# VH-VL binders against L-cysteine S-thiosulfotransferase subunit SoxA (soxA): the designs that were tried, part 20

Target 1, 259 residues: L-cysteine S-thiosulfotransferase subunit SoxA (soxA), of Chlorobaculum tepidum (q8kdm7)
Amino acid sequence: EVNYQALVDADVKAFQGFFRKEFPDVKLEDFGNGVYALDEDARKQWKEMEEFPPYELDVEAGKALFNKPFANGKSLASCFPNGGAVRGMYPYFDEKRKEVVTLEMAINECRVANGEKPYAWEKGDIARVSAYIASISRGQKVDVKVKSKAAYDAYMKGKKFFYAKRGQLNMSCSGCHMEYAGRHLRAEIISPALGHTTHFPVFRSKWGEIGTLHRRYAGCSNNIGAKPFAPQSEEYRDLEFFQTVMSNGLKYNGPASRK
Below, E stands for the ipSAE of ESMFold2; O stands for the ipSAE of OpenDDE; V2 stands for 0.75 times the mean of E and O plus 0.25 times the DockQ between their complexes.

## First folded at step 13 (VH-VL; framework fv_teclistamab)

Design y5 (from y1 with heavy chain S104T; at its last look DockQ between E and O 0.90; V2 from the best seeds 0.00; counts 0 for: pae E 4.1 > 2)
Fold by OpenDDE, look of step 13:
Structure y5 (fold): chain C 259 residues (1-259), chain A 121 residues (1-121), chain B 108 residues (1-108)
Amino acid sequence: as target 1 above (259 residues)
Amino acid sequence: QLQLQESGPGLVKPSETLSLTCTVSGGSISSEWYYWGWIRQPPGKGLEWIGRIYYEGYTYYNPSLKSRVTISVDTSKNQFSLKLSSVTAADTAVYYCARTPYSTSGFFDYWGQGTLVTVSS
Amino acid sequence: SYVLTQPPSVSVAPGQTARITCGGNNIGSYSVHWYQQPPGQAPVVVVYYDSDRPSGIPERFSGSNSGNTATLTISRVEAGDEAVYYCQVWDSSSKHYVFGGGTKLTVL
């Protein structure tokens, strides 16, 4: 019988090996900091910003939302174990439903199951709640498992998406975040793909607000002239699944501020 | 309680466009948690999926019908619609609108009662 | 395209157990849903995600899925169970909701 976990572990090793070779002076655990691990000036600015993080109020708001009672008397807190420190549990492959479940999906699933209206997927309250969960989950190790064939298939779909060229510019995620990692695109340094998922949700200066990973995916699609997929679509869930698996061994360090 | 209701002409001439509307009541079509779709059933035959739409306009269509199918949503009216162009007798069927949870491996949890559309000259 | 295969008909006496199969290549890697369609009515989901049962559906209805075959089991069959039953999956490769051909359950 095929050991799918072994196949995935080999991919992780190769993927992380690529970045260690390209950036030999960057420690593995620092890739979770994105461009801040590559550029000293950006790092300094980031550190200054972290004294009064722009996402601080969102974390506070997220905490309030997390504990806010539903009409039925329950709350988001009632849906999650470990006091809500569950960032490291997501994403995971649900063997029953045969799909990837993200943190944001789980949040709205809890709300809907309790008779509440789901949050919008890309920004607002979903990002605030996610930010709170991320904040109290800092330091958790990324350890996403891929054990079944069904899970492996989802993983491979994410992988395929990551390497597939799309859009008017005929670019893939890897085309930018591997091949052009550390290089300047316009006025911005392209972040390495390794560790992409550990910082989210993020307050982006470009957005002027906090947003989710899938919001960023959509933005990247637009940047290359490709039509975005829906938030929490199969495509983006699988992509998140793949990218997070590639970051196995790193530590979650969200929420964060980015350009 | 959620209800879906199909509406439109029950008779369409060959080569014309079949147009149906699904009116949703007891729930918002703008919910982030659901897709909305169309399924048809020729008389005495099985079920065939036509397409689905997310309230923000994202669509997937049956590949065999894709060139002729357009599904749209009107959030202000809490409706979504189906257009099937260049119809033939093969398009005669009961047409159902349905809802599916926002899941990769989705199923259809609510259905309209269906409306018969006959293609005849 | 992915194909689901159902027997065209199954007959069972009242009080007995009916089993309706749905065949598909590696269908165990899919999540299978089952619908009941009484004559002249819209389909209604009776089993979803292989074995989950909606509220209001009797416990006589159960589902399983492994390998190349999913099965809907209806125990203690009643006259009211006579209907056409459809299995369904989402095929992510073709981005298609796929239905089986349907199985007519006749209660003798």
Scores: ipSAE 0.905, ipTM 0.943, lowest interface PAE 0.6, mean pLDDT 96
Fold by ESMFold2, look of step 13:
Structure y5 (fold): chain C 259 residues (1-259), chain A 121 residues (1-121), chain B 108 residues (1-108)
Amino acid sequence: as target 1 above (259 residues)
Amino acid sequence: QLQLQESGPGLVKPSETLSLTCTVSGGSISSEWYYWGWIRQPPGKGLEWIGRIYYEGYTYYNPSLKSRVTISVDTSKNQFSLKLSSVTAADTAVYYCARTPYSTSGFFDYWGQGTLVTVSS
Amino acid sequence: SYVLTQPPSVSVAPGQTARITCGGNNIGSYSVHWYQQPPGQAPVVVVYYDSDRPSGIPERFSGSNSGNTATLTISRVEAGDEAVYYCQVWDSSSKHYVFGGGTKLTVL
C-alpha cells in the first residue's frame, strides 16, 4: 500500500530546505511573517503598525458575525468546535466528499445549511469572520495530513498548479515566490512561499480592507496576465492545500497586515 | 420551495440552434454556493451532462459537446439558458436543468421536470 | 474520459434485496451519488457521498464504495422501487460529471 504521507513529507523537507538554504539566517517559524522576516526596515514598520492593527475592527466585526443568531436561532458558533478556535483544522481533505475544504468554504457551508444567504467570497464579512477565527487560533500548529490516494491527487493538482507557468508573463507561483523570493518587483519585496497561508486573512494597504487568501490568488493571476479562477474553485482550494502542506511545522499567526 | 422549470421550443430543425431557458423560483440564481447545470437524456437512453455555470459566468462544458454549447445566466430574470448549435437527430432528448452545490464532489440536488426537444425536419 | 459501468438490468422479488453495481477504475477514490428515475419522471438522488441518504429516503436504501466498485443496496424491495438507477461522479481531470449507463430494477 502506498504511504502518501511519506511522499508528501519528503516534498515538505525539500521545499523547506530550499528556503533554509536561501535564507539561512531566518528561523523556520519566522517565515510566517512573510517579507517582515527578510527585511529589518519592513519588520520595524510592521511592529509599529501592530500597536494599532488596521484589522482590529474587522476582528471585532467578525466576532459579532460569528455569534450572531441565524433566523433558526443557531449561529456560526453552532458549526465549529473549540469555540471557533479552528484555524488549525483547515484546510483539510474530506475523505467522504473527496475534496479539499477550506475555512471560508466551511463558513458558507454552515450558513447555507442553516438557511442563511452565503457571504460573498472575496469581500466583506467572510474575511471578517475568518479574521476572528484566525485571531483566536494563533499558535495552532500547521499539520495537514495527506493519507489517501484521493488526498494525494488533490495535493498533486495544487503542486502542479504552483509550478506551472501561466499568463502573458509566463510566470509561476514558484518562479516568483521561490526563485525570486526576497527580490524586488514593482517596488515590493517578493515574499517567500513558505508560510504564505499561515497568516491569512490579511489587511492589505493596497486594498484598504481585510481580504482572503483566494482574493490574493486572483490578484496575483491578474498581475501576470492570467485569467483568475473562481474564488474557492477546486483549483484554488487545491493550491491552498498544497501551500499549507508545504508549511507543515509552522504555526498559524493570522490575521496580518501586508502592503 | 426551490423549483426549476425548463422552457423552450419542443421542435428544432437539423443544423439550427436548440435554445432552452431554466427559470428558478423559490431561490436565487445569484447564490455563491451553487452551480446551475444542464443534463439531457435521449428517449430510452441514459443521462448525459452538458455543462454548468456559476452565476458570475464561469462555465464548464462536457468535452464532447464543448464546441457547440453555450450556457449563460440572466440574474435579473433569475434564469439560465442553454444553446446547442448545429443540432442533428442525435440531439433529440429530454433536457433537464439542475442545481449542484459549489463543491465539485457534490450531487444534483434539484432537477427540473425536463422538456423533450425533438430534432426533425 | 472516465467511464462508469452498470449492469443494464436487475430483477428481484418483492421483499428481497437488490444490489446495483457501478464499476470504475479506482472508483473508491471518488464520491459516488445514486439517482432513482421512475418511468416518465426526473431523477431524484437517493444516496450521495457513497453512503449518505437525503431526508425522506427510506433507510432500506444504502450505499458503499471501495476499490473498483460502488454498490447501491435496496433492502426489502417494494413495487414502488421499480425504476432506472444511475450512479454519478465528478471527474476533476476532465471537468466532467460522469453518469453510469443506468440499471433498470424490475420488481417481479
Scores: ipSAE 0.421, ipTM 0.788, lowest interface PAE 4.1, mean pLDDT 90
ESMFold2 (binder alone), look of step 13: mean pLDDT 93; pTM 0.945

## First folded at step 14 (VH-VL; framework fv_teclistamab)

Design z1 (from y2 with heavy chain R52Y; at its last look DockQ between E and O 0.91; V2 from the best seeds 0.00; counts 0 for: pae E 4.8 > 2)
Fold by OpenDDE, look of step 14:
Structure z1 (fold): chain C 259 residues (1-259), chain A 121 residues (1-121), chain B 108 residues (1-108)
Amino acid sequence: as target 1 above (259 residues)
Amino acid sequence: QLQLQESGPGLVKPSETLSLTCTVSGGSISDEWYYWGWIRQPPGKGLEWIGYIYYEGYTYYNPSLKSRVTISVDTSKNQFSLKLSSVTAADTAVYYCARTPYSSSGFFDYWGQGTLVTVSS
Amino acid sequence: SYVLTQPPSVSVAPGQTARITCGGNNIGSYSVHWYQQPPGQAPVVVVYYDSDRPSGIPERFSGSNSGNTATLTISRVEAGDEAVYYCQVWDSSSKHYVFGGGTKLTVL
């Protein structure tokens, strides 16, 4: 029988090895900080901003939402163990449903199961709740498992997406975040792909608000002139699954501020 | 309770465009949790998926019908529609509109009663 | 394209157990759903995610899925169970909902 976990582990080693070679002065655990691991000036400014992070109010609002009773008397807190510190549990492959489940999906699934309306996927309350969960989950290690054939297939779809060239610019995720990592695109430094998922949700100055990973995916698609997929589409869930697996061993450090 | 109802002409001439509308009641098509689809069944035959739409306009179509199919949504009317162009006798079928949960690996939990569309000269 | 194969018909006496199979290449890697379609009516889900049962569906209906075969089992079959049953999957590779050909269950 095929050991799919071994195959994935080999991919992770190769992926992380690429970045270690490209950036030999960056510690593995620091890749989760994105461009702040590459640029000292940016890092200094980021540290100063972290004294009063722009996402602070969103985390507080997220906490309130997390504990807000549904009409049936339950709450989001009723759906999650460990006081809601469950960032490290997601994403995962559900062997029963045969699909990747993200944190945001689990949040809305809990709401719908309890008779409430789902949140919008990219911003607003979903991002606030996700931010709260991320905040209380800081320091958890990324440890996504890929053991079954079905899980491996989802993983491979995410991998394929990551490396596939798309859009008018004929660019892939890897084309920017691997080949051009650390280089300037216009006035911004392109972040390495390693550790991308550990910071989310993020407050972006460009957005002026907090948003989810899948909001960023859609934005990247637009940047390269490709048609975006729906938030929490199978495409983006599989991409998140792959990218998170590639960051196995790193620590979650969201929510965060990014340009 | 949620109800789906198909409406449109029951007779279409060959080479013309089949047009159907599904009216949703007891729920909103703008609910972020669901996709809205069309499935057809030729007389005495099995089920064939045509396509589905998310309320924001994202669509997926059956590859065998993609070139002829357009699905659209009207959130103001709580409706979604099917257009199938260049029809032939092979497109004669009962057409169902149906709902599928967004976070599932795809099954249809609510169906309309279906409407027969006959392609004939 | 992914293909699901069902026997065209199954016959069973009242009170007996009916088993309807759905064959597919590595179907165990899919989540299989089953629909009941009485004559002249729309389909209704009777089993989803291989073995889960919607509220309102009798416990007599059960499902299993492994290897290359999924099975819908109807125990203590009643006259009202006479219908055409369809298996269905979402094929994520081709982005296609795939139905089996349907199995007509006849209660003798």
Scores: ipSAE 0.797, ipTM 0.899, lowest interface PAE 0.7, mean pLDDT 96
Fold by ESMFold2, look of step 14:
Structure z1 (fold): chain C 259 residues (1-259), chain A 121 residues (1-121), chain B 108 residues (1-108)
Amino acid sequence: as target 1 above (259 residues)
Amino acid sequence: QLQLQESGPGLVKPSETLSLTCTVSGGSISDEWYYWGWIRQPPGKGLEWIGYIYYEGYTYYNPSLKSRVTISVDTSKNQFSLKLSSVTAADTAVYYCARTPYSSSGFFDYWGQGTLVTVSS
Amino acid sequence: SYVLTQPPSVSVAPGQTARITCGGNNIGSYSVHWYQQPPGQAPVVVVYYDSDRPSGIPERFSGSNSGNTATLTISRVEAGDEAVYYCQVWDSSSKHYVFGGGTKLTVL
């Protein structure tokens, strides 16, 4: 009866149209590069860093972890098709479970199903495995589907989260990353929301290490005086789902380095 | 094999605080994959969810009980607990602790045996 | 606030098939879970995600969910199946676990 994908596609067109109008000199495909598409000084620093990226050792470690046998003789490679080039499959809405499944959730689901301890969620080995998977998935198209009422409800929860003001500073994801995109905050330029999820996990110089999208969500929550949700909570998974849908048509380009 | 066991006083006076502990064995409460919850069943009646906790301290409560409920975790003892304040006879029930998976949030895959708590003078 | 409705009782003869329903507005958009609670015992999940079985639950337990009705089906019913059966969903809008009122299965 209701064509939920058509409703979502209209939202995507409006969302991306906002950024095309606000940044007419930025090609749509370049929004996956975040602030590097806007700030020449940051772009220069980033290009120099990409000759020997800070995340390269994390990618190598992630590959080793991906192929390391479990006690039962299987490995993470046993759970993923395409040799692990699966970044473009995530996130998705699982129609049977009625929930969003992220790449990180799928990694730990594989481990638990095979009798292994799950990785910690925000950093460390989960980010290294995620970085490996992202590195071999570069160029895969963002094409997140919203086909059912249940999927649309999850999308709408993520959308409402994105626009809701939170914390002591009474700020929203949209206020910073749409309305203030391209402006200065704390001596850095605020990146546009379009393309945010395409390049995770990221090595941030501020962190000194690679980390996941949900680590970044928790950090942003703390910055505005809001209590973070649990890592991989329904709230953050739905937010990732919404944000990734808004980037439909872009290409995955992770892992990345950021300030 | 995972096991959950409720413990605590079986009799609580009206207006006081009901306090229960769930001891987890055969698995770690410090597992990123699970929430740990409390469900109760008044005599002859159905099941009512009270709340759950993630081992890092994030809690979620049934709105109808939220003002009176505290759930906490002690990772060093592999335990989580329930406190329900200002109890009345309506709080008499069998109390169960249970586990729910993150990726399967929506059902409880392991339950304790339950403990009857009676609120009476 | 989401409400699940179950019949209070179902009676079947041994060897026959019991069908226990769980009604809810658009319940087909939820994952429905089913618990068996024998007298004096804790609930045990027998079906989850509408139709999956935990290990150790016999294949004669099955489930379905569409539209406004989820159904637990128990074929070749045995005396040991006498219990109260609860359906349950997670309502992510209200952040609330919702249980049905329970259905007492009697094997005559």
Scores: ipSAE 0.314, ipTM 0.724, lowest interface PAE 4.8, mean pLDDT 89
ESMFold2 (binder alone), look of step 14: mean pLDDT 92; pTM 0.930

Design z2 (from y2 with light chain S93D; at its last look DockQ between E and O 0.84; V2 from the best seeds 0.00; counts 0 for: pae E 3.6 > 2)
Fold by OpenDDE, look of step 14:
Structure z2 (fold): chain C 259 residues (1-259), chain A 121 residues (1-121), chain B 108 residues (1-108)
Amino acid sequence: as target 1 above (259 residues)
Amino acid sequence: QLQLQESGPGLVKPSETLSLTCTVSGGSISDEWYYWGWIRQPPGKGLEWIGRIYYEGYTYYNPSLKSRVTISVDTSKNQFSLKLSSVTAADTAVYYCARTPYSSSGFFDYWGQGTLVTVSS
Amino acid sequence: SYVLTQPPSVSVAPGQTARITCGGNNIGSYSVHWYQQPPGQAPVVVVYYDSDRPSGIPERFSGSNSGNTATLTISRVEAGDEAVYYCQVWDSDSKHYVFGGGTKLTVL
């Protein structure tokens, strides 16, 4: 029988090897800090911001939401183990439903299961709750498993998406975040793809607020003139699955601030 | 209690456009947890999926019908609609509107009672 | 396109067990859902995600899925179980909800 985990492990090695070669002075564990690992000035500014991070109030609000009772007396806290420190559990492939489950999906699934209205997917309360969970999960190691054929298929769909050229500009995720990593696009440095998922959710200066990974995916699609997919679509969940797998061995360090 | 109800003409002429509306009650089509779709069943035959829509306008269609199908939503009326152009006798069927969870591998958990549309000159 | 294959008909005596199969290439890698459609009515899900049962559906209804075959099992069949049963999957490759051809269950 095919050892799918071995296939994926080989991909991870090659993927991370690419970035280690491209950026030999950057430690593997520092890739989770995005452009802050590449630019000293940006890093200094980031460290200063971290004294009073722009997402601090969102984390506090997220904590309140996480513990807020539903009409039935339960809360989001009732759905998650380890006091809610579960960032490292997501994303995962659900072998029963045969699909990737993200943290945000799990949050709304808990709400819906308890008779509450789901949150919007890209910003607002979903991002706040996700930020809280991320904050109390900092330091957890990324360790996404791909063992079954079905899981591997989802992984491969994410991989295909990552490398596929799309939009009016005919660009892929890899086209920017691998080939042009560390280079300037307008006034901004393009972040390496390695470690992308460890920072989210993020407060972006461009947004003026905190948002989810899938909000960023949609934005990237727009940037290249491609039609976005729905948040938490199979396409974006599989992409998240692939990207997170590629970051296996890194540590979660969200929420974060980005430009 | 969630209810779906199909409405539209039961008779359409060949080459014309079939138009149906599904009215949802007891729930909101703007609920982020669900897709909304159409399924048809020719008399004495099996079920055929036509397409689905998310309330923000994202659609997927049956590849065999894609060129003729348009599904849309009206959140203000809590409705979604089906248009099937250039109909022929082969499009005669009971048409169902249905709901499916946001799960990509989901099933259809609520159905309308269905409405018969006959294509005839 | 992905294809699901069901037998056109299955007959069973009251009190006996009916088994309805749904064949598909590597169907075990899919989540299979089953619908019951009584004559002149809309379909109703009776088994979802291979083996889960909705509230209100009797425990007599069960499902399994492995390899190339999914199976709906109806134990202690009653006259009211007479209907057409459909299997269904989501094919992520073609982005298509795929139904089987349906199986008419006749209670003798």
Scores: ipSAE 0.904, ipTM 0.942, lowest interface PAE 0.6, mean pLDDT 96
Fold by ESMFold2, look of step 14:
Structure z2 (fold): chain C 259 residues (1-259), chain A 121 residues (1-121), chain B 108 residues (1-108)
Amino acid sequence: as target 1 above (259 residues)
Amino acid sequence: QLQLQESGPGLVKPSETLSLTCTVSGGSISDEWYYWGWIRQPPGKGLEWIGRIYYEGYTYYNPSLKSRVTISVDTSKNQFSLKLSSVTAADTAVYYCARTPYSSSGFFDYWGQGTLVTVSS
Amino acid sequence: SYVLTQPPSVSVAPGQTARITCGGNNIGSYSVHWYQQPPGQAPVVVVYYDSDRPSGIPERFSGSNSGNTATLTISRVEAGDEAVYYCQVWDSDSKHYVFGGGTKLTVL
């Protein structure tokens, strides 16, 4: 009789312990702020940006989209409890479908189930709706459960993905965001993997717009010469699942602005 | 109403390339919610999955056929295609195109009627 | 590669219950889908996610999945149910849609 949650909890303890040792002056919860937890100048600049956040209009548009009636008279609000304050419910493993469900997948599932065209996956309206939901969910605990063999298998696929070296540069998520976390690439600081998933969707200055976690995954894959997977593919959903489990105990704090 | 229809030559010579096209009508292959696939069935035998494509070009192929298979999409024609190279008599089969929902990955909810392709001199 | 095993045939009298099995190592950790293929026709999904039915499939079609066996159950079998039935899963390890070998249901 295997206790899958106990196996995962041991992995979480080891994963977070690595970062606690490498960054002993960073509080656990502050890892959700990425490089702003490591660099005082970056944090000061970030605080100044947050007076007029670049994603402010995206959140307002997301609220409008969330409440806009479908042709059948229902809306996205019809599919989500707690007035849409549901960021903390995602991602989760659906024991009936035996697959990971992300927030973005649930948004489009609601639309398709009501006869509406799904949003494009990486940016645009799905990111705006996700930003609204994140904004009203701030402070919800990251507490992803892995209770069944099927859920553990999905977790392990995400874990294997995270540590596997890929692409022409032969690099892994862990190589950059664990082994080289806090180091400089030119003038930029590589962010720790712990807390990566807590603050999405993000408005990136490089993008000039808000975008989803899976858009960021595709961008990182391209940077190392690896062919990206499809957005919301099993591979990227399992990766999000693993990464979010590794952040158990932190709090959701999206949307965010990033460079 | 959504329909899938296979088309292409019914006879192919050994060592040549089998080429088929699936035309989608009553729906769009650019729908974010679907994968598009090929399945074959040799006469009197069971079903064998060949491969799957997302309209942006992401593919998975059956490992046993991967070296010979290419699936591609032409969104302007609302079509996707199968090419199977270096065919032999063992590739004689009814070829089906089919659709798979994205968020319920794992089953084929719409099938074409199938087209028999015979590999013969 | 992951293997699904089905009996080659099952025979059932009209009005009785047919049970078609799909065996696989730890198949209970997969979502199992079932297709009906009448002679000379394309397959049609009759059960998905172990036990869900598409619109238009009679309630007498049902499915279950646990341990090493998934089962398609057809209650009150009719002559029109005579077909070959396939089970199918997605195998994430090999990135492969795996079909069982098929079971021919004969209505006596």
Scores: ipSAE 0.454, ipTM 0.784, lowest interface PAE 3.6, mean pLDDT 90
ESMFold2 (binder alone), look of step 14: mean pLDDT 93; pTM 0.945

